Miniprotein binders against tRNA-specific 2-thiouridylase MnmA (mnmA). Designs and how they scored, part 24

Target 1, 344 residues: tRNA-specific 2-thiouridylase MnmA (mnmA), of Desulfotalea psychrophila (q6aiz6)
Amino acid sequence: MIKNITGIAMSGGVDSTATAILQKQKGPVLGFFMKLNQPDYETQRDRVSQIAQKLDIKLEIIDLTEEFQEYVLKYFSASYFKGLTPNPCIICNKEIKFGLFQQAILRQGVERIATGHYAQIHKTAAGYQLHKGVDPHKDQSYFLSRLSQEQLAHSIFPLGGMHKGAIYDLVEAHGFHDFRGTESQDVCFLEQDNVVDFLEQTAEFSASSGNIVMNDGKILGKHKGLHRYTVGQRRGLGISYPVPLYVINLDVKNNNVIVGENEQLFHKTMAISDIHWISQPEREDLLHASVHIRSTHKGAQASVILKENNRASVIFDEPQRAITPGQFATIYKDTQVLGSGVIL
Key: E = the ipSAE of ESMFold2; O = the ipSAE of OpenDDE; V2 = 0.75 times the mean of E and O plus 0.25 times the DockQ between their complexes.

## First folded at step 15 (miniprotein)

Design x4 (at its last look DockQ between E and O 0.58; V2 from the best seeds 0.59)
Fold by OpenDDE base, look of step 15:
Structure x4 (fold): chain B 344 residues (1-344), chain A 115 residues (1-115)
Amino acid sequence: as target 1 above (344 residues)
Amino acid sequence: DRETIERLLDALEELIRALDELARAADELGSPELAREIRFLAELLRWLVDYMRRLANQGDYDRVNRFLQFILYLLRLIAEYLDRIAEKLGDPELADKIEQLLDELRQLAERIEQR
């Protein structure tokens, strides 16, 4: 092991650039760029290369295109075809970014990787804790909720204690002035706007038209495949009704899109499965915690009943809007990420 | 206290049966979402009954007692659903039966908490 070298995950964004600057001040670094199936890969590569050159960082490119297809894109497509709404960013972080990419870097004798994520790692006697970033608008801890203790042990988040404004000031002080206004959507390698087009290009794609129905079974129209709809969706329904209607559920069995009023999107209960714990909760059977049902959710207080086989029942203190099967529920104690499960 | 806990568990089992009937009625009335919510609560209560019974058999009454406040919360939640359903179901007998069971369960839970 080459002691004291930090690997830098460089993406060409402001956050990864700031991370590179901060880590270079602390010791020797090596830069790493991940090649995937990015449509603008060459442009990104050139940008990263320029940043690395300006910072006097040696850059290596790691190609994980095939692995990304296998672990992330197949999951993504298969989920939609089951009427689920996936979170590819959580899977990508687990399997690719802090998985295969981290492993490839560590095999080169690097001790840790630094990334531009807005989250904090606290080392304790009981292990590594994952906490929210201090910037509530930039916190990315939700997307890291599936990381193992080993992955956390080899990770550094230099930005977790900083606000976004301070990051701009830092990179500008080092001669990078072109980052303002370019919020890199660096969190997801998939453009959300092209989900339908992506799915329809897959070999497994089979569009089946069906009915858009109310809860009482009244047919309001037709849909062009369940993969085009998510819980809470209002746009693209093509129906006329006196009040706004939303997708409230997907009935895969009957190939129906169920629609209803906004009030019908609010529920106090959900089930979760495949729970991964970063930190084991103090109580093994019942806990009160803040639960986030999507990446943009601020968290809601809930009772979590832990069951067998990494399952739980969740009951919110207040009704939550558009609980979506296939999304991840992340469980927090204050700023600490305890773990996450898949919403059923 | 063991006898009171067993009475509570028995009353919860009766409530679960009533909720199963209510869920069927909700399906028949064209309210499948409501039926799903009711079934969720019934399944959760069933799990809790089984879990609490195991704890009681192990003599772990401290853990059983920790769930009492949570059960009271669930009973309140069930009551909120009943109010919404009673208006739709037009089955006053089933609504009355569930209200009676909820009242019995609350009384039993309060007796356990006072000891």
Scores: ipSAE 0.495, ipTM 0.795, lowest interface PAE 1.1, mean pLDDT 88
Fold by ESMFold2, look of step 15:
Structure x4 (fold): chain B 344 residues (1-344), chain A 115 residues (1-115)
Amino acid sequence: as target 1 above (344 residues)
Amino acid sequence: DRETIERLLDALEELIRALDELARAADELGSPELAREIRFLAELLRWLVDYMRRLANQGDYDRVNRFLQFILYLLRLIAEYLDRIAEKLGDPELADKIEQLLDELRQLAERIEQR
């Protein structure tokens, strides 16, 4: 075990570079880069290596290619088979970045790992709390809502108290002048488009064409596979209709994309399952909290009724647009992430 | 008062059955989004009936009272949903039944709170 040395998750973007700079100022560090199925892996590896060299940080590469493919195939294929829209970044954080990657780093004797996430970890007598980052435009706490107490205990988020502009200033002050203009190279590789492309290239995944229909069964067109569509989507439907139409539902049984008008996307009620608590509320089975139904959602006040088997019923104070099965609902109390569950 | 709580739970069960009928009517009238909301509330009320009966059996009346306020909120939401479909509903008996159950439930809830 290497005591008092901090591992740095390095990815070649401005956020991970700033993290490395800040942590090296505090003590000895080791850099770690994940090898996955990145389409531009060689370029990214070279960039990370140059950054590490400039900062005088020893860099190790952790090859998780096979593990990544297994998790991605299993989770995303199963989700799409059920007509669910999975959340790649939440699962990648839970299973890969803070799972296999963190475990590999810890096995080298490093006790803590710093990443460039915009979120805050607060240690209290009751355990670790996850809080929003202070920059509301960059806050990533939503994507970290599945992390365990053990995963949080081994994590450091140095950027959580900072704004993005200060990050650019920091790296420029240390000789990195290329990030402004290239922007956010630390963005998640597992964006929906990349995941869909990856799945279509596997032998186990198949996509069947089908109909785009209204609730009454009227056929308006053809779709190219249910996995290419998300509840709330308007773009890419290729249909003609006097008013805008949106994806309302993915009908796996009949292989249909069901469309309707925008008003049909609004609901006050939502069920969630597989709830994971970072900070479980005590003596409460009825919560009044802010619930986020996706990362770009601004959050909405809701009554959350905690039920058996890690399930809950959620009733929003105001109707919410495009509640999407398979995505995660993250429950906040003020800045604190309490937990998250899968939208049913 | 335990007797009044049981009467409230029995009235909720009758309301749940009426909501199942209302949801079917909403589907037939081409309002599947409203039908889904009504079914959700019916299932939530089923869970609440079972849960509140268990809480009362345990003597946990603090939790019973908290959920009583939440039930009053749900009843108002049900009334709003009924209003949205009432003009198209071809079953005035069903609409009247639901209104009567809502009134009965409100009165029972007031009696429980005053005790």
Scores: ipSAE 0.690, ipTM 0.894, lowest interface PAE 1.2, mean pLDDT 87
ESMFold2 (binder alone), look of step 15: mean pLDDT 73; pTM 0.695

Design z1 (at its last look DockQ between E and O 0.96; V2 from the best seeds 0.85)
Fold by OpenDDE base, look of step 16:
Structure z1 (fold): chain B 344 residues (1-344), chain A 108 residues (1-108)
Amino acid sequence: as target 1 above (344 residues)
Amino acid sequence: SPAEEIKERLDRLAEELRELAEKGDIERLLDALEELIRALDELAREADELGSPELAREIRFLAELLRWLVDYMRRLANQGDYDRVNRFLQFIAYLLRLIAEYKDRIRE
């Protein structure tokens, strides 16, 4: 093992650039760029190459296109077709970025990979802990909630202790002035974040029209496939009603979109499954913790009853809006990510 | 009304559960919980009939959770783990408050 080299995951963004700068100051680095199903791959590649050149970093491209399709895109499509709302970024981090990509880098003799994620890793006697980034607006710990101890052991998050403003200042001090005002793509494989168009282009696409209904069974219109709708959605329903209506549930069995008023989106209870623990609570079958039900959720206090087979019941202290099946619930103790499960 | 009768039954059961918890009679408490669960199932049905399916869903969720808790607490008691049993008794007290909240939201 070349014990002193850090791999840098370079994406061409400000965060990865800052990461590269910071790690290069600490020791020898190698740059790595993932080729995936990015619609603008060539543009991104060129940008990364330029950045690497400017920083005098050797850049290697690792092609994981097929693996990305297998582990992320299929999951993404299959979830929507089941009436679930997926989180492909969580899966991508687990299987690709900190999975196959990290492994490929480590096989080259690199000890650890540095990424531009706003999260923190704390090494303890009991293992590695994942914590929130210090910037509450940029914290990405939610997306890393499925990482293993081994993955964490081989990861560095140099930005976890920094605020976004300081990142811009850092890269600008090193001659990178074009990052301000740039928008990041939320889903890297989607053009303009158009989920519907992507899904309809998949070979597995087979959606059927059905009814948009109220809880009382009143039919308000027709939908063009369940994959076009998610819990909490208001836009694109094509219905007229005296008050704002939202998708409150997807009835896959009957192929119905159930709509209702905003108040009907609030619930205190949910079930989660397929729980992965980063830090398993010792002997605790009942937790009071902060639970995040989506990436943009600020977290809400809840009782978590741990059950068999990596399942839990969750009861929020206060009602939460638009609890969405298929999304991940991430369980926190203060800043520490304990784990995450899939919302049922 | 059927709903009101169920509500009254729930109130009685809740009080009984509190008393049993204070006395430490776990077996009787578990029996009373089973009765509460049945009442919750009925309440959920009434909520559906009254046009409150979301409320019904949450009530059913609580009923299912309580079923699991009854079984789990029995196992704990059989193992002599009364510390955990007591912890879950406190949690059940919390659930009873939540049940009361849901009960009050059911309107005819």
Scores: ipSAE 0.837, ipTM 0.938, lowest interface PAE 0.6, mean pLDDT 92
Fold by ESMFold2, look of step 15:
Structure z1 (fold): chain B 344 residues (1-344), chain A 108 residues (1-108)
Amino acid sequence: as target 1 above (344 residues)
Amino acid sequence: SPAEEIKERLDRLAEELRELAEKGDIERLLDALEELIRALDELAREADELGSPELAREIRFLAELLRWLVDYMRRLANQGDYDRVNRFLQFIAYLLRLIAEYKDRIRE
């Protein structure tokens, strides 16, 4: 059992390597690598092992393959069955990286775990606050908006006050010259086709083909399953039409992908549910805040009407493009993440 | 036309709501707001029939939000929290401006 030692989430990328360097300078550390269903597991394991050896850090492997596979089947298939577009990175952070992985590390007697996230944790008299990372191009606070107070209490984000260029300089100063020009990635199932491919390969998942239609019901083509489509999508529709068309809705009842012109994607209003507060607003059932509807969203000012049962109505000051059911709306006050809810 | 009659009713109701808010007649204001909500449901149906389904969706959202607000403000008034009721009246004034914007976008 290890006590007063900082755990390091090591993934073989530049960010986790910089994190390990910084934390090793502050005291004793123990490295942890998470085994999931990575297709390149042995390559990643070998790379992480070499980095840990070079830094003189003992490395432990935590195998979460079965738990990750069960999670993918439950969360993603349930979301797609309801016509929702899930957010894998938010949920992976909440349930896997800062959930099962963090808990396994804590069982080793380690008090806190450092990760290479570009976000800031501020401890105040009222609790832990989550803030944007200072590098606006690399900020990852959106993806951490479901973390609990307990999860934040056990977490350290050493990179939150740094810019990416300084990270490359740091690792190069410590003998790592092969990261520049490549991007490190956190382990997650991303919004690429790998989750879709995984679901289609399992015997438990099935999807019906259906029609691609306009609002008036005109059939333009066929789709190979609603789970392959996202609101706002233009490419990959396999249809011919004189002007660009976008997915504007997924109609589960009729098994239709509804398409339309770009202007049909703009809305001022949305409802959110299942709100989780990192920092609950005081004394207000109506607040005005910046709301981000996806990680790449610039953020927009909105009125947020807080209702019963962790629900809210949101009215943006300006129309927002491609508000997507199943994604998360993250509520910010300046740099602070207040919380997030599921878009309905 | 049906759409023009609904738009005229919405204009009259918005003016009536402003007057009732100035008088502080909360019960009659809430009654007028319920009539406005019914007119919004009708306007959303007209927006669908006129080929504006995204506008119809926004109008229905506002109608449902106003329905929730009516119930909420009645509870606040019963608790004696008239400061909060008046605060939400200001927010309703903002919603009425948004309704007017949507109403003007419906084309016949």
Scores: ipSAE 0.788, ipTM 0.924, lowest interface PAE 0.8, mean pLDDT 87
ESMFold2 (binder alone), look of step 15: mean pLDDT 82; pTM 0.819
OpenDDE base, look of step 15: ipSAE 0.836; ipTM 0.937
ESMFold2, look of step 16: ipSAE 0.783; ipTM 0.924
ESMFold2 (binder alone), look of step 16: mean pLDDT 82; pTM 0.822

Design z2 (at its last look DockQ between E and O 0.76; V2 from the best seeds 0.76)
Fold by ESMFold2, look of step 15:
Structure z2 (fold): chain B 344 residues (1-344), chain A 108 residues (1-108)
Amino acid sequence: as target 1 above (344 residues)
Amino acid sequence: SPEEELIKRVEELAREIEEAIKRGDIEALLDALEELIRALDELAREADELGSPELAREIRFLAELLRWLVDYMRRLANQGDYDRVNRFLQFIAYLLRLIAEYKDRIRE
């Protein structure tokens, strides 16, 4: 008889632990832990090892530190140089977790890899579909919108049909009582402040100071680099003004951070580029769909005009706040992720 | 005033476009859209002068989109693909309603 071994992405959190429990009940498994530049790597490694031991799962460590550093330097530096605000979690999923990590796991002879993501993979005659997880507060489909058909084909998301409360109950029933009350949301350690600090430590990254201005040119302060600011940001501006001000735009040409009042953040229109389709839409030039401009966005109905060279124009039915160049716009039809593009 | 004449011109072009859509007169539609695009470029400059750069940005976006649409639909019409051209007619009507909204903001 042919044995099917399932790889398990283990990270030491409740979701990956629940994934390991569920998949071990179905057949033989092999655990994999990814070494990156985690600030608490040794502690995390020891935690994952203890979990694997308790579950009687053989654990392999895959060191991707060098590859991760090269990707971070290239992607984030290029984005910030252009005045864009990159999305670390989407790129990490595409290039690292489901890219290099998945490929290294497949080379160990396993057929598919299970991860603790709250999203659903549906196999159809036309290919693999990505759908929202059923728990609306934990759905992670937005962050997976760049995955290829091949990446989805090798993936299993056992938690996609479950709610977070059931996950805690599951792990506690198997002897893991330390997770409840500890916030773990599969958060990438590449938060904006951490990325900024990391980039400034490298000799290749360079940024220049400039002014914080209003649209009329009034100078309100100085900035130490456009890479430190994001459209919609209110905190950390270091300026004094009678009413709240927000970053409205990053002006690369003049090296200015442009600020204004909240009302100036609302727009109906945006352009996107570098569109990747998980599921090619039926129509190839015009569709009406729900578009999410960031992970916390509730989604908004929009007309999407598909242009040449993987570009689109998007017009929302209602104005949207803080449309941010460099982030990803993810296009949904009901629960299905159709694809995503980079906001221009 | 020059502003009132520009607004009136946009309104006239919107009417011409709507009538061309009703008749199915694609060449008249595309010709009127080209004139509307030029008027929108002027409206965007007016929005900037009035201190509304967010409105100017939106108007410029629509002008650029319409410019792309005119080129796209003209290519399709030259190929005889009027089924694809027709898919955008309702969308053009929608864009006219947005333009009317933005035009009214300029008057205010």
Scores: ipSAE 0.751, ipTM 0.912, lowest interface PAE 0.9, mean pLDDT 87
Fold by OpenDDE base, look of step 15:
Structure z2 (fold): chain B 344 residues (1-344), chain A 108 residues (1-108)
Amino acid sequence: as target 1 above (344 residues)
Amino acid sequence: SPEEELIKRVEELAREIEEAIKRGDIEALLDALEELIRALDELAREADELGSPELAREIRFLAELLRWLVDYMRRLANQGDYDRVNRFLQFIAYLLRLIAEYKDRIRE
C-alpha cells in the first residue's frame, strides 16, 4: 500500500475542487470521478478533467452506472410506488460513494479518500465518530448517517471545519472564479427535480388513479397515482377548498391520498426501523436526543425508545410537521451522529 | 357519553399508576398499565368513530408503546434488573402527561 497517497473524489463542484486543493497541499493525491449515467455526464467529465489538469492531478474515471441503477434507482422508484418518500442520497453514500467507489479507490493502493462533504470524523479509542460540519447551513452529516466504521476509517472530510465563504475564497485564490452562484442539486440524477417524469419512465411504472379524500371520507377529487404525492405537499392536488389543504397521508391499501389542514401535519410520535448505528449508545434503552426527520430539518428533541430488531419508538417534545414514511430519521447527541433509521 | 366515561377511567388509572410508582409497587404498576392500555384501545376506537383518525393513531401508538414497556419491564423484573425498571418509571410518568393532553383534544 502506498501509505502516503490520498484519493480525491472529484465531481467538478466547488466543494470537491476545494478538497482537491487542500489535500494536494498535504501530500500526493489521485483524482477519481464517478460515472453514474448522469444526464450531463460528458459535460461533467470534461469539467472535472479540466479541473484535474489545472491542479496537476491524475484523474481516473470509475464507472458505477449499473451499480447505481441497482442500489439507488431501483430503491428510489420502488419506494415511491409503495407510497414512501425515499432518500436516495443516503443510500448512494452508503452503497456507492463510500461503498463501491471507495473500495475501487482503495484497490488502487490508496489508504483513504477525501470528499467535499461538510461533516467531521473524530477518531476515538472506541472508534470513529461522525459529527456535524461547523457550517450549519452546509452540514451534510445527515446524508452520511448510514456509514460504517470501516467506511469512516477510510474517509477524510477536509471541509468539515470550514464555512462556505472560506471555500469560495480558497478556490478563487487558486484561479477558480466560476463557482459562485452554482449550487448542487438535491437529486443528482434528476435534471429538473422532476421526480414524476423520472418515475413514469421506469419499466415498473403502473399508474393507478384513485381518490383524494378528507379524513371523514369525503371525496374531493382524483389523483393520477400515489407516486405523485408526498406528505406535506400542497401543490398539484387539483382540488378546490376554502382553506389550504395538504397531503397528510397516503393510504396505499385503498389507493387514497388523504388531505387535511396544516395543523393535521403535526405529530409528536413516529416509529423507525432498520436502525444503523455509527455510534451505538451504551446500555441505553431510552435516549434523549435530537432527531432530524429530513435533510432540511433542524432537529427536534425527542425520547427514543430502543426496541428489538433495530426498531425504535420516537416521541418528540414538540409536534413535528410532515413526518414522512420512507424518509430517514437521524439521531444526534449534540453534534455527534449516533445513527439513523427509516421512518415508518 | 362513552368517551367521557373512558376519559374518567383513564384519569383514574393514571392516578393509580402514579401512586404505584411512588410506592415502588411494580406489580401494581404493571397491572394498572395493562388496564390503561385497554382503555386507550377503546378510546382510539371512539376517536375513529368521531372522525379523528389522527388522534386515534396517536392513542394507538401510545397504547402499543405501553404494551411493549409492560412486557419489557416484566422481563427486566424477572431478571432482577430493577435498575432498568426504575429508569422507565419517570418515562411512564411522562407518557401519562402526554395521554392527558390527548384527553383534552378529545373533549374538543
Scores: ipSAE 0.773, ipTM 0.907, lowest interface PAE 0.7, mean pLDDT 91
ESMFold2 (binder alone), look of step 15: mean pLDDT 80; pTM 0.797

## First folded at step 16 (miniprotein)

Design z3 (from z1 with P53W; at its last look DockQ between E and O 0.86; V2 from the best seeds 0.83)
Fold by OpenDDE base, look of step 16:
Structure z3 (fold): chain B 344 residues (1-344), chain A 108 residues (1-108)
Amino acid sequence: as target 1 above (344 residues)
Amino acid sequence: SPAEEIKERLDRLAEELRELAEKGDIERLLDALEELIRALDELAREADELGSWELAREIRFLAELLRWLVDYMRRLANQGDYDRVNRFLQFIAYLLRLIAEYKDRIRE
C-alpha cells in the first residue's frame, strides 16, 4: 500500500477542483477521472487534464462504460418502463463512483478517495456516520444514502463543511476563474436532461399509447407511453381542462395516466422497501424522523414503522406532495443519514 | 347512508379502543382493532364508490398497517415485551386521530 496517498475523483467541475486543491495541501494525491460514456466525454477529459496539469496532479482515466451501462442505465430505463421514476445518481454512487471506481483506485494502493460531494462523514466508535453538508442548498447526502460502511471508510468529503461561495473563492485564489456561471447537469448521461429522448433510443424501448383519465374514469386524452410521465407532472399532458391538472398516478396495469387537481397530489402515507441502513436506528420498530422523498425535498417529519424484509410504513405529520414510486426515501435523524428505501 | 353508518361505527370503536388501552386489556384491544380494520376496509370501499380514491388509498394503507400492528403487538405481548406494546398503543392513538381526520373528509 502506498501509504498517505489520497485519490481524487476529478470531473472537471468546480467542486472536484476544489477537492483536489484542498487535498493536495494535505498530502500526496493521485487524480482519477471516470469514463462513463458521457456525451461530452472528450471535452470533459480535456478539461480534467488541464486542471490536473495546472495542479500538478497525475491523472489516470478509469473506463467504467460497460459497468455504468449495466448497473445504472439498465436500471434507469427499466424503471421508467415499469412506471417508476428512478434515481440513477443514487445507484451510480453506490455501484460505480463509490463502488467499482473506488475499488479500482484502492487496488492501486490508495487509501481513500476524495470527492466533491457536499456531505460529511463522522467516524464514531459504532462506525461511520453520514451527515448533511453544512450548505443546505448544496447538500448531497441524499445521493449517498446507499453507501456501505466500507465505502464510507474509504471516502473523504472535503467540501462537506463549506458553502458554495467559499468554493468559488478557493478555486479562484488558485487561478481558476472560469467556473462561475457553469451549471452542472443533473443527470450526467442525459443531453439537456431529456429523459424521453434517451429512453426512446434504448433497445428495450416499447411505447404503448393509452388513456389519460380522471379519477371518475373520464377520458381526457391519450398518452404516448407511461415512461413520459411522472407523478406531479403538469406539462406535456396535451389536455384541456378548466383547472390545472397533474399526473397523480400511473396505472401500469391498465396503461392509464391518472390526472387530478393539485390537492390530490398530497398524501400522508407511503410504503418503502429495500431499505439500506448506513446507521441502524436504536429502536428498530418505530421511529420519528425526517424523511426526504426526493433529492430536492427539504424533508418532512414522519413516523416510520420498520417491518420485516427491509420494509417500512411511513406516515408523515403533514401531507407531502407528489410521493413518487421508484424514488428513494431517505431517513434522517437531524443531520445524520440513517438510511434509505425505495418508495412503492 | 352506508358511509355514515361506518363512520359512526368507527367512532364507537375508537372510543372503545381508548378505554381498553387505559385498562391495559391487550387481548380485547387487539380484538377491537380487528373490528376497526374491518370497518376501515368498508370505509375505503365506500370512499372509492364516492370517487374519493386518494382517501380510499390512505384508509387502506392504515388498515394494512393496523393489521400488521395487531400481529406484531400480539407477538410482543406473548414475549412479555409490554414496553414496546405500550409504545405501539400510543402510536395507535395517533392513528385513530388520523382515521378520524380521513373519515371527516369523506363527503357524500
Scores: ipSAE 0.817, ipTM 0.929, lowest interface PAE 0.6, mean pLDDT 92
Fold by ESMFold2, look of step 16:
Structure z3 (fold): chain B 344 residues (1-344), chain A 108 residues (1-108)
Amino acid sequence: as target 1 above (344 residues)
Amino acid sequence: SPAEEIKERLDRLAEELRELAEKGDIERLLDALEELIRALDELAREADELGSWELAREIRFLAELLRWLVDYMRRLANQGDYDRVNRFLQFIAYLLRLIAEYKDRIRE
């Protein structure tokens, strides 16, 4: 702690570069880049190294390839096998970026780690609060809703109070002119398509074909494995039908993809489990809050009935489209993230 | 028809629940809710057979939630926490309105 050094999570994008610039201005820093199963690892590493060199920041590489691969195999395959759609970015933030990566950085004597996330950390007498970033088009607080108090205590989000335009201006003023027009967020590189490709390449993963059916049992075609389909999906079904059809359920018991028309995707009710509270509501077993069922969801007002064993029943004021088991429901009070749970 | 008979039973139970709430008879109100929950289970099965699968799903969810709430409110009443019991009675009134909306949407 003698120098009070700040670690910088560097990824080669504009947001992590701006973060490094801002934190370097405030004191001594060390740069850290994590090696995972990135398809373009060598190119990304070279880019991060060039940025660190230009900024006069010592860069360390933390190799988490084996840990990441084992985690993805176990978590994602188990979820898909159960007909659930896991959330790659929210879990990667919790377990990898702010888990294993943060822990490795702290072991080198760094007290806090800055990342380029668009979210705000507010310290209060009762603990750390997570709030939305001020730029509503770049806010990433949804993806950080599983972070613990300890993870927040060691984190700095310098971009949370800024808008994206100011970020481009900042990096350009420091000699980085090739970011504009390639607008990027610090989002986990694990997209659903990438995870499906990874799972199918492993020898341990196996899935059976089955039928694509309507609720009345009419068979419309065959599917290539339940793991390839998500509630709300329209494309990639490989069927012909006079009106648009959407995946409405994944029936694991019968190994069927159930399809139907758009109106069949709307529901007011959902159950959530495994609730994690960043800021636990005091003495409340019933609250009315904004609940987001995915990152692109604009949020909807709902009654949240808090039950035993970190479970809740959620009733939205208005029907919501494509509530997806395995995704996360994030509970907000105004700008504050209270917590999140797994949709059942 | 079976579905229409169940809908009429639900309407009668809703009227009884309103009367019991006015009297403040919590024990009998919770007993009447248990009868309403059984009618909801029956309605959900009929909704499935009629092809109203999404409404059946929603009705089953509400029946399960009401079952949990009845048990929870009995525990609160046994603990003397009648302020919380009364708060959840207002929430149950909201749930009954939602049930009525779903019941009316089931088409034969």
Scores: ipSAE 0.831, ipTM 0.936, lowest interface PAE 0.6, mean pLDDT 88
ESMFold2 (binder alone), look of step 16: mean pLDDT 82; pTM 0.823

